# Ledger of designs, part 10: VH-VL binders against Rho GTPase-activating protein gacY (gacY)

Target 1, 192 residues: Rho GTPase-activating protein gacY (gacY), of Dictyostelium discoideum (Social amoeba) (q54th9r528to719)
Amino acid sequence: APLEDVINRPDNPGEIPVLFEKGIAYLSRRGLQVEGLFRLSGANSQIKSLRQGFDQGEDVDLEDVEDVHTVAGLLKLYLRELPSPLFPFDLYSSFIEISKGEQTKPQKVESLKLLLSLLPPANKALSKHLFKFLGKVIENSSVNKMNSVNLSIVFAPNLLKDKEGNVMDAVADAQFVNQVVQLILDNINILF
Short names: E, the ipSAE of ESMFold2; O, the ipSAE of OpenDDE; V2, 0.75 times the mean of E and O plus 0.25 times the DockQ between their complexes.

## First folded at step 3 (VH-VL; framework fv_navenibart)

Design a2 (from n11 with heavy chain S106E, light chain L54R; at its last look DockQ between E and O 0.79; V2 from the best seeds 0.00; counts 0 for: pae E 2.2 > 2)
Fold by OpenDDE, look of step 3:
Structure a2 (fold): chain C 192 residues (1-192), chain A 122 residues (1-122), chain B 107 residues (1-107)
Amino acid sequence: as target 1 above (192 residues)
Amino acid sequence: QVQLVQSGAEVKKPGSSVKVSCKASGGTFSDYAMNWVRQAPGQGLEWIGQIIPIFGTANYNAKFQGRVTITVDKSTTTAYMELSSLRSEDTAVYFCARGPYYDFWEGYFDYWGQGTTVTVSS
Amino acid sequence: DIQMTQSPSSLSASVGDRVTITCKASQDISSYVAWYQQKPGKAPKFLIYAASSRQSGVPDRFSGSGSGTDFTLTISSLQPEDFATYFCQQYDSYPYTFGQGTKLEIK
């Protein structure tokens, strides 16, 4: 379901999907100092089961999940399954151009700030919560080994996609997609 | 065309170490996990571990924890598996096998090396 | 670890026969099962993933089914080149594990 539809559900009282609210809360307590957070895979069947529970509006208790990588996987899965990426298709070219451009890093950050301001309200809210949390992950990178580079590798392909889906273009743009997301991760305090 | 080419057969004594190589070509090395699987004579398949080249970190079967080290050289698109403290029961054909990766490890193996026979005998 | 119990260990069949190999997981693994074919002296060949998805280039006579704990590989009409050993594999969670194999021989 579209992100906006999810957050407007009667059983979703917050501005972000309850899945993310609970997931981020869980990982903030249990996952910040776990090596390889978001890099390592959890139990696939359990991730699927949890996803289904949330989709059906069940009161899923993530505290019963022992493996933090399962909860991390759940969040990644949700982002991947969005009908439209967290960064909408119509902004893809703009993000890529920032990465390809010859502007200074401060100039690129200003450009990113503008683009992020153009996000739909639901996307903006989820982005804010996601990246602020990822900022906490990065703060613990000395332990969990997930710096902005590694996190960009994990998240970038699921945050920013070309609607056309040309394989050749996707391969060619991959580095720029990663770079622009890394730039966001490196400037969370400015951008959010 | 994706190809995985492994190093040649090894004969080792108990207590020694062996290092097998697997060179990948025909694809994007960093977009996949490289797995190692062994097969003892007349036996089934056993997963040893994997490495994700883009991260440079490995995951191991607990059975081999402490004895196995999996590494990669991204510049040559080659993966390595080193097994130490060799025992007779380590005698097997060792395969490298590619595992697709997106943001999740798919976990199946779509391409395999030809195998490397490792014989441990006194 | 998740155990994959494969059956039968061996079977004999003729060209044209319908053959079924089963694999039972020790716990619910949804559809995270792959199937491989291995001939003597060769590496396993990838056939099926996600329990029922056939890899590109694999003949239509090969099919996979199942979900949860019970999985099946079916060869609808055996061809001479199909005599080999077949393995199931779960990739639900680490460590990845295989069935013990099914040797398909000529009757």
Scores: ipSAE 0.309, ipTM 0.779, lowest interface PAE 2.1, mean pLDDT 92
Fold by ESMFold2, look of step 3:
Structure a2 (fold): chain C 192 residues (1-192), chain A 122 residues (1-122), chain B 107 residues (1-107)
Amino acid sequence: as target 1 above (192 residues)
Amino acid sequence: QVQLVQSGAEVKKPGSSVKVSCKASGGTFSDYAMNWVRQAPGQGLEWIGQIIPIFGTANYNAKFQGRVTITVDKSTTTAYMELSSLRSEDTAVYFCARGPYYDFWEGYFDYWGQGTTVTVSS
Amino acid sequence: DIQMTQSPSSLSASVGDRVTITCKASQDISSYVAWYQQKPGKAPKFLIYAASSRQSGVPDRFSGSGSGTDFTLTISSLQPEDFATYFCQQYDSYPYTFGQGTKLEIK
């Protein structure tokens, strides 16, 4: 389902999907000191089952999940499966051109501020919650081993995609997709 | 076009270590995880661990934790597995195998190296 | 760790036979199963992923089925080149684990 439709459902009281709200809360309590958070795989069958529960409007209780990587995987799966990515298709080229451009890093950050301001309200809300949480993950990187470089690799393919999306173009653009997400991760306090 | 080429056979004494290499060609480092799997004579397959080359960090089957180190040299696209404190039950063929990573739920091994025989004997 | 119990341990069959090999997981793993063929002195060869999806280049006489805990590999009409050892593998959770193998021999 589109993000706007999910946040307007009766079973979704907040400004972001309840799946994501519960997932961030879980990971804030249990995940920040876990090595390889968002990099290591959880239990694939459990991720699938949890996703189906949220899709069906069930009151899913993540407290019963013992594997932190399963909840991390659930969040990544949600982002990957959005019909329109968190950073929408029609902004993909704008994000990539920031990465490819020859501007200074401060100039690129200013361009990112503008580009993020163009996100639809639901996308802005989810982005703020996600990246503020990822900032906490980075603050704990000495223990969890997930710095901005590592997080960009894991999250970039889940956050923005080329609409035409063939495999060869995705491979050619991968470094620029990772780099722009890394730039966001390096500047969370300025951007969010 | 995908090729995984491993280093040659090794004969080792108990208590020593062995380091097996696996040179990869085809695909990009973001396309796969490099895994190590062993097979003792007449036995089944046993997963040792993996490294995802773009991250450079490994994770291991707990059975081998503390005795095995898996590393990668990104510049040569070569993965290494070093097993220490060798004993006779470590006699096996050691395979490198790749699995798709750009979908991090994919834990199957679509390409395998030719295998490296490691014999541990006094 | 998820235990994969494979049966039978060995099987004799003739060219043209239909054979099935089963694999049982110690817990529900949805469809996260792969199958491999291994000939003596060779590396395993990848056949099937996601319980039922055939890898490109694998003959259509090989098929997989199952979900949850019970999985099968079926060879609909054995050919001389199919006599080998077959392994199932779960990839639901770390550590990845294999069945102990089924040796398929010519009768």
Scores: ipSAE 0.517, ipTM 0.810, lowest interface PAE 2.2, mean pLDDT 89
ESMFold2 (binder alone), look of step 3: mean pLDDT 91; pTM 0.944

Design a3 (from n11 with heavy chain G107E, light chain L54R; at its last look DockQ between E and O 0.05; V2 from the best seeds 0.00; counts 0 for: pae O 11.2 > 2, placed apart)
Fold by ESMFold2, look of step 3:
Structure a3 (fold): chain C 192 residues (1-192), chain A 122 residues (1-122), chain B 107 residues (1-107)
Amino acid sequence: as target 1 above (192 residues)
Amino acid sequence: QVQLVQSGAEVKKPGSSVKVSCKASGGTFSDYAMNWVRQAPGQGLEWIGQIIPIFGTANYNAKFQGRVTITVDKSTTTAYMELSSLRSEDTAVYFCARGPYYDFWSEYFDYWGQGTTVTVSS
Amino acid sequence: DIQMTQSPSSLSASVGDRVTITCKASQDISSYVAWYQQKPGKAPKFLIYAASSRQSGVPDRFSGSGSGTDFTLTISSLQPEDFATYFCQQYDSYPYTFGQGTKLEIK
């Protein structure tokens, strides 16, 4: 389902999907000190089952989930499966051009600020909640081992993709996609 | 085309250690999990652990925690598995195995090394 | 740990036979199962992922099915090169585990 459809459902009172709201709350409580958060795999069958529950509008209770990595995987799966990526197809080339460019880091951050302001309202709201939470993960990186470099590698393929899906372009662009996401992660307080 | 070439057979005494290498060629190295799997004579397969080179950290089967270290050298596209405090029960063929691009949905193994026979005897 | 139990452990068959090998997981793993073929002295060869999806280059006579706890590998018409040992593997949860193997022998 498109993101804007999800946030407009009667069972979704907030500005982001209930799945993310509950997932971030769970991970804020139980995940910040867990080594490899978002990098290590959870139980794939449970992730699928939880996803289906949220899709069907069920009142899914994450308290029963023992494996922190399953909840982290649920959030990644949602982003991966969006019909249009969180950072939309139309902006893909603009994002990677920032990482490829010769501008100074402050100039790149200003360009990112502009690009992020172009996101649709639902995408902007979800991005803010996601990246503010990822900022907390980074603050705990001495324990969880997930700094901005590691998180960018994990999240970049879930946030940005080329509409054509050309294999050679995807391989060639991977480092630039990772770098632009890392730049966002390094500047969360300025950008969100 | 991906190719995995492992180091040669080894004969070891109990209590010693062994380090097996796995050289990857014919593809990208950093973005794919490298796994280690062993097979005792006449027995099935046992997953030891994995490393994803771009993260540089390993995840282990709890059965081997404390005795196994999996590492990678990205400059030579080579993964290593070191097993310490060897016992006769560790006699096996040790395989490196690689799957598709790292994610939690595709952790099956489509490329395998030729195997390294490790014999532990008194 | 998720235990994968294969049956039969050994099977004799003739060229042209239809063969079915089963694999049972100790808990529901949806379709997160792969199948491998291994010939003596060789590394395993990947056949099937997601319980039923055939890897490129694997002959059509190999098919997989199942979900939940019960999975099957079927070879619809055995060829001489199919005599080998077959393993299932779950990739639902760490640690990843394999069935004990099914040795398929020529009659």
Scores: ipSAE 0.503, ipTM 0.814, lowest interface PAE 2.6, mean pLDDT 90
Fold by OpenDDE, look of step 3:
Structure a3 (fold): chain C 192 residues (1-192), chain A 122 residues (1-122), chain B 107 residues (1-107)
Amino acid sequence: as target 1 above (192 residues)
Amino acid sequence: QVQLVQSGAEVKKPGSSVKVSCKASGGTFSDYAMNWVRQAPGQGLEWIGQIIPIFGTANYNAKFQGRVTITVDKSTTTAYMELSSLRSEDTAVYFCARGPYYDFWSEYFDYWGQGTTVTVSS
Amino acid sequence: DIQMTQSPSSLSASVGDRVTITCKASQDISSYVAWYQQKPGKAPKFLIYAASSRQSGVPDRFSGSGSGTDFTLTISSLQPEDFATYFCQQYDSYPYTFGQGTKLEIK
């Protein structure tokens, strides 16, 4: 379901999907110092089961999940399964241009700030919560080994996609997609 | 400076309800969870539940499930804890305690209210 | 629920003494442990988080250690103002739980 539809569900009281609310809460307590958070795979069968539970509006209790990588995997799966990426298709070119551009990093950050302000409200809210959380993951990178580079590799392909879906173009743009997401991760305090 | 100011002492009869308030000031209300913890006379601390204002979600200790309701008024930065079907064993000092949530990523309690004494007696 | 068992329940010590309070979790909770100090008629005061991280403003004589199931709070040199009851708390899982407390009294 579209992000906006999920947020507007009667069983979704917050400004972000309950899945993310509970997931971030869980990982904030259990996952921040786990090596390879978001890089390592969880139990796919359990992840799918959890996803289904949330989709059906069940009161899923993540406290029953023992493996933090399963919950991390759930969050990644959700982002991947969005009908439109968290950064919408129509903004793809704009994000890529920031990465390709010859501007200074401060100038690019300003451009990102403006671009992020153009996100739909639901996307903006989820982006804020996601990246602020990822910022905390990065703060613990000395332990969990997930710095901005590693996180960008994990998240960037699922956050920013070209609607055209040309494989060759996707490969060509991959470095720029990663780069612009890394730039966001490096400047979370400014951007969010 | 962060301050949590709770409502005054309550004396209640068994079977009644009590609602305690906790007004927060000096910080960003929505960035933290507001927890409720009680302490019976001469006893230890017991976590009742919490609410995360930014999410609008409350989490409860199963022990109190069905009897406790935690709410917030973001406009006044005030949290509330209502406990119904009061029993004598509910006699305790009730504390609100701010806890860093996902913005600060640790669910301990860094600031506490002064406590509200709730006495349940026939 | 995760049980936090403190030891001892009470102890007497003198100013200048080294004091150690232990807390044992019923299961592995990594480092998600906090310590509090409570004086009579007052709310608990936050001391330590993440098992070993000292809250800003807390004297250096307070230290925490441990990981997994066994945790300790140490006061290297007891001061007059340190006589109080101390509590450990886990925040690994809901519901959050506390130790039963350790009352530190003056000898």
Scores: ipSAE 0.006, ipTM 0.535, lowest interface PAE 11.2, mean pLDDT 91
ESMFold2 (binder alone), look of step 3: mean pLDDT 91; pTM 0.941

Design a4 (from n11 with light chain S31D L54R; at its last look DockQ between E and O 0.72; V2 from the best seeds 0.00; counts 0 for: pae E 2.7 > 2)
Fold by OpenDDE, look of step 3:
Parts: sequence; C-alpha cells; structure tokens
Structure a4 (fold): chain C 192 residues (1-192), chain A 122 residues (1-122), chain B 107 residues (1-107)
Amino acid sequence: as target 1 above (192 residues)
Amino acid sequence: QVQLVQSGAEVKKPGSSVKVSCKASGGTFSDYAMNWVRQAPGQGLEWIGQIIPIFGTANYNAKFQGRVTITVDKSTTTAYMELSSLRSEDTAVYFCARGPYYDFWSGYFDYWGQGTTVTVSS
Amino acid sequence: DIQMTQSPSSLSASVGDRVTITCKASQDISDYVAWYQQKPGKAPKFLIYAASSRQSGVPDRFSGSGSGTDFTLTISSLQPEDFATYFCQQYDSYPYTFGQGTKLEIK
C-alpha cells in the first residue's frame, strides 16, 4: 500500500507507519550496538510473518522478537516494497544530478535541503524519523561497524529508484545513488 | 557468463591449515555473496560460511567458528576460505558458490565453483 | 539449526517415469527452499528457488512445490540425463542447511 494510505489508516495514529514507530523504538533499545545492523539478515519467514501482521492491522509486539536483524530486515522490507520509493520517482533525476554535479559539498547539501523540502508530507515525516534513527546508528559505528558508507550501501537502492527501470541505467547510476544518500547521512543534523 | 574457478587439490596433515581460492568472473563481484560449502566423501552438503564483498564481512556456521576465515580480494575478484586446525573429518570437496545479494539475502546458490579436494591425513 | 530431511534417500526409476522427492523442514520456513542436482564428480547445479520458481534454463519437467515444512521436487517425465543426486536447501535463516540428498538411479 502507498505510504500515505498506511499512515491514514484508523489503526495508525502517528505520522509514520506504526511498523516503523515500533521498529525504530525496538532497534534504538536493542540494536544500536549490534555489529552489522541492517547488513545481516534475520529469519526471512519471521520477517514475512511480521510484515503480514502489520499489514493486517494486528497489534504486533516486536518485543517478542529475539533477533534484532529480523526487525532491521522488516524495516528494509517495508521500504523496498513501497509502490513508490521513499524518495519519489519524480525526484530521482534531481537527486542523481546533485551527485553527478561538480558543486561543492555545501552547495550540494543546500540542493538536498531543497529537494527534501519537496517531499510529500508522509514521505517527509518518514524520512525524518528514519534518518534521525540512522544518525544514532552511525554514532555507534565504532561498535556496530555501520558508518554512513555502509548504511548508504544498504539503504540507497531502496530509497531512490528510477521508474524507468532500465538495468543499464541502474548500474550506471548505482554509485551516484549511494553517494547522494551518503551525503544525506553525513548531514542529518542539517537536513532534518 | 558467470564462472567460478577454484584452486587445485590440497593434501594436508592434521593440525595444519589450508587456504582455498575462488576467482569469480563474468559478473559484478560486489553484488553477490560468496559462500563456501563442503561435501565429505559420499556425504551431503554443509554450509561453511559466506562473505559479502561489498562489506568485506563474513558470516560463519557456528560449527566452524574460530577455525575458518573467509576473505576477498576485490581487485582480483577472488574469495578465499582458510580452515585451520585441520582434522581427518575435514577431508572433503570444498565449493565456492555465489549467492545473489541485494539488501536481502537470497540464500540460494546460483553458480558454483568446480570444487577443491582437501585431504587431511597423517 | 533447521534440519532438512529428504525422502527417499535413494530410488530407482525408468526413463519416462514421474519422480517425486520430498523434503521436510524441522520448522516453518515459508517458501525459502532451493533444489539442486549433482552428478558424480561435479558441483551441484541450481534448479529451483523460492520452493517453486524454476531457474532459467532448467527444463520444464522439473517443478517444485510446497510451503511451510513440506516441500517436493517433481520430475514429470524422467530423462536419461536426470539420473543424479538431488538436494534441497533452506535459506530461511543461518546457518543454511541441506537435505541429506536423494540418489536417483536407473532401474
């Protein structure tokens, strides 16, 4: 379901999907110092089951999940399954151009700030919560080994996609997609 | 065409170490996990561990934890599996096997090396 | 660890026969199962993933089914080149584990 539809559900009281609210809360308590957070896979069947539970509006208790990688996987799965990426298709070219451009880093950050301001309200809210949380992950990178580079590798392909879906273009743009997301991760305090 | 080419057969004594190589070609090395699987004579398949080249971090079967080290050289698109403190029961054919990886683990192995026979005997 | 139990361990069949191999998981693993074919002295060959998805290039006579704990590999009409050992594998969680194998021999 589209992100906007999810957050407007009667059983979703917050500005972000309850899945993310609970997931981020869980990972903030249990996952910040776990090596390889978001890089390592959890139990796939359990992730699938949890996703289904949330989709059906069940009161899923993530506290019963022992493996933090399962919850991390759940969040990634949700982002990947969005009909439109968290960063909408119509902004893809703009993000890529920032990465490809020869502007200074401060200039690129200003450009990113502008683009992020153009996000739909639901996307903007989820982005804010996600990246602020990822900022906490990065703060613990000495232990969890997930710095902005590693997180960009994990998240970038799920956050920014070309609607055209040309395989050749996707391969060619991969580095730029990663770079622009890394730039966001490196400047969370400025951008969010 | 994806190809995985492994190093040649090894004969080792108990207590020694062996390092097997697996060179990948025909694909993007960083887009996949490289797994190691062994097969003792007349026996089934046993997953040893894997490495994700793009991260450079390995995951191991707990059975081999402490004895196995999996590494990669991205510049040569080669993966390595080193097994130490060899025992007679480590005698097997060792395979490298590619596992598609994109955010989530596929977990299956679409391409395999030809295998490397490792014999441990006194 | 998740155990994958194959049955039978071996079977004899003739060309043209319908053959079914079963794999039972020790717990619910949804559809995270792959199947491989291995001939003597060779590496396993990838056949099926996601329990029922056939790898590109694999003949249509090979099919996989199942979900949860019970999985099957079916060869609808056995061909001479199909005599080999077959393995199931789960990739639900670490460590990945294989069935003990099913040796398919000529009757």
Scores: ipSAE 0.735, ipTM 0.892, lowest interface PAE 0.7, mean pLDDT 94
Fold by ESMFold2-Fast, scan of step 4:
Structure a4 (fold): chain C 192 residues (1-192), chain A 122 residues (1-122), chain B 107 residues (1-107)
Amino acid sequence: as target 1 above (192 residues)
Amino acid sequence: QVQLVQSGAEVKKPGSSVKVSCKASGGTFSDYAMNWVRQAPGQGLEWIGQIIPIFGTANYNAKFQGRVTITVDKSTTTAYMELSSLRSEDTAVYFCARGPYYDFWSGYFDYWGQGTTVTVSS
Amino acid sequence: DIQMTQSPSSLSASVGDRVTITCKASQDISDYVAWYQQKPGKAPKFLIYAASSRQSGVPDRFSGSGSGTDFTLTISSLQPEDFATYFCQQYDSYPYTFGQGTKLEIK
């Protein structure tokens, strides 16, 4: 389902999907010092099962999940499968143009701040919660080995993509997409 | 065409270590996981571990944790597996095998090296 | 660890036969199963992933099916080049594990 439809469900009291609220809470308590968080795969069958439970409106309890990589994978799968990416299709070219441009880094950050202000309310709220959490992951990178470079590689393809779906364009853009997500991760306190 | 070429056969003494190489050509090296799998004579396949070149980090089957190290040299598109404290039970053919990384259903191996025979004998 | 058990361990068949090899996982792995063919002295060759998706270039006489814990590889009309050992592999979770293999022999 679309993101705005999920947050407007009667069983979703907050401004972000319950799946993310519970997932971030779980990972903040159990995952921050786990090596390869978001890089290593969890149990794929359990990820699918958990996703189905949330989709059906079940009161899913993540506390019984033993493998933190399973919960991390659940969050990535959710982002990947949004009908419109968290950073909407119509902003894709604007994001990559910031990366490609000849602006200074401070100017690029200001451009990103403006662009992120254009996100729909649901997308803006989820982005804020997600990136603030990823900032905590980066703070623990000496132990978990997941710095802004590694997280940008993991999250970039799950956060924005070209609606055209051209394989050649995707390959050509990959470096720029990764770079813009890395720039966001390096400037979370300014952008959110 | 993707090709994985491994180093030649090794004969080692118990207690020593062996380092096997796997050179990749013809495809995108960094976008795939490189895995190591062994096969003892007349036996089945056993997964040792993998490295994701783009991240530079490896993960291992717990059975080998502490005596196996998998590394990569991106400049030569070569993966390495080093196994220490060798025992006769480590006598096997060692294969490198490529797998996709970016999909949640990844973990199958679409291309394999020719294999490197490692014999541990006194 | 997830255990993969193949049946039978060996099978004798004739050219033109329909051959079915089974693979059982010790727990639900959805469809995260791959199949490989290995000929004597050679590396395994990739055949199928996601239980039923055939790799490009693999003959259509090879097919896979199954979900959950029970999986099958079928060769609809056995050819001389198909005599080999076949392995299933789960990639649901680490560590990745293989079945013990099924050796397909000439009758």
Scores: ipSAE 0.499, ipTM 0.814, lowest interface PAE 2.6, mean pLDDT 89
Fold by ESMFold2, look of step 3:
Structure a4 (fold): chain C 192 residues (1-192), chain A 122 residues (1-122), chain B 107 residues (1-107)
Amino acid sequence: as target 1 above (192 residues)
Amino acid sequence: QVQLVQSGAEVKKPGSSVKVSCKASGGTFSDYAMNWVRQAPGQGLEWIGQIIPIFGTANYNAKFQGRVTITVDKSTTTAYMELSSLRSEDTAVYFCARGPYYDFWSGYFDYWGQGTTVTVSS
Amino acid sequence: DIQMTQSPSSLSASVGDRVTITCKASQDISDYVAWYQQKPGKAPKFLIYAASSRQSGVPDRFSGSGSGTDFTLTISSLQPEDFATYFCQQYDSYPYTFGQGTKLEIK
């Protein structure tokens, strides 16, 4: 389902998917001190089952989930399966050009601020909630071992992809996709 | 064509360590998880652990935690598994096996090395 | 840990026979099952993922089915090259675990 459709459902009262609202709340309480958050795998069958419950509009209770990696996996899966990525296809080349460019870091951050302002309202809202939470993960990186480098590797393929999308192009671009996501993660307070 | 080539057979004494190598060719090394699986004589298969080269960190089966170290050298596209404090029950063929990392269908092993026989004998 | 239990442990069959190997998981693992073929002295060969999806190059006579806890591998018309040991594997959760194997022999 497109992100816009999900946030307009009667069972979704807020500006972001209820799946994300509940997931971020869960991980804020239970995940920030967990080593390898977002990097380690949860239970695939439970992630699929939880996703189906949210898709069907059920009142899914994440508090019964004991494995924090399952909830982290649920959030990653949601981003991966969006029909249009959180950072939409038509902006992919713009993000990559920031990474490839020879501008200074402050200039790249200003370009990112402009580019993020072009996101559709639903994408902008979800990005703000996601990246503010990832900022908290980074603040706890001495314990959870998930700094901006590690989080960029995890999230880049779930946030950005080329619409042509073949594996050879994805490999060639991977370092630039990771770099631009890392730059966002290093500048959350300025960008969000 | 993806190919995984392992180091040769080893005979070790109890209490020693063994380090097995697995050189990958014919693909993008950093996009996959490298796994280690062993098979004792006449027995089934047992997963030891994995490393995902792009993160550089390993995840281990608890049975081997504390005795195994899995590492990678990205410059030579080679993964290593070191098992310490060897016991006679560690006698097995040790396989490296590759699987996709970013595919949410992942966890199966699509390419396997030829195996390295490790014999632990006094 | 999730246990995978295969049945039968061995099976004799003739060329042309239809054979079925079963695998039972100790808990619901949806369809996160792979199947492998192993000939003596060789590494396992990957056949099937997601319970029923054949790897590229695997003959149509191999099929997998199942979801939840009960899974099957079927060879619809056995060929001489199919005599081997077959393993199921779950990849729902760490640690990944394998069935004990089913040895398929010439009758």
Scores: ipSAE 0.459, ipTM 0.791, lowest interface PAE 2.7, mean pLDDT 89
ESMFold2 (binder alone), look of step 3: mean pLDDT 91; pTM 0.943

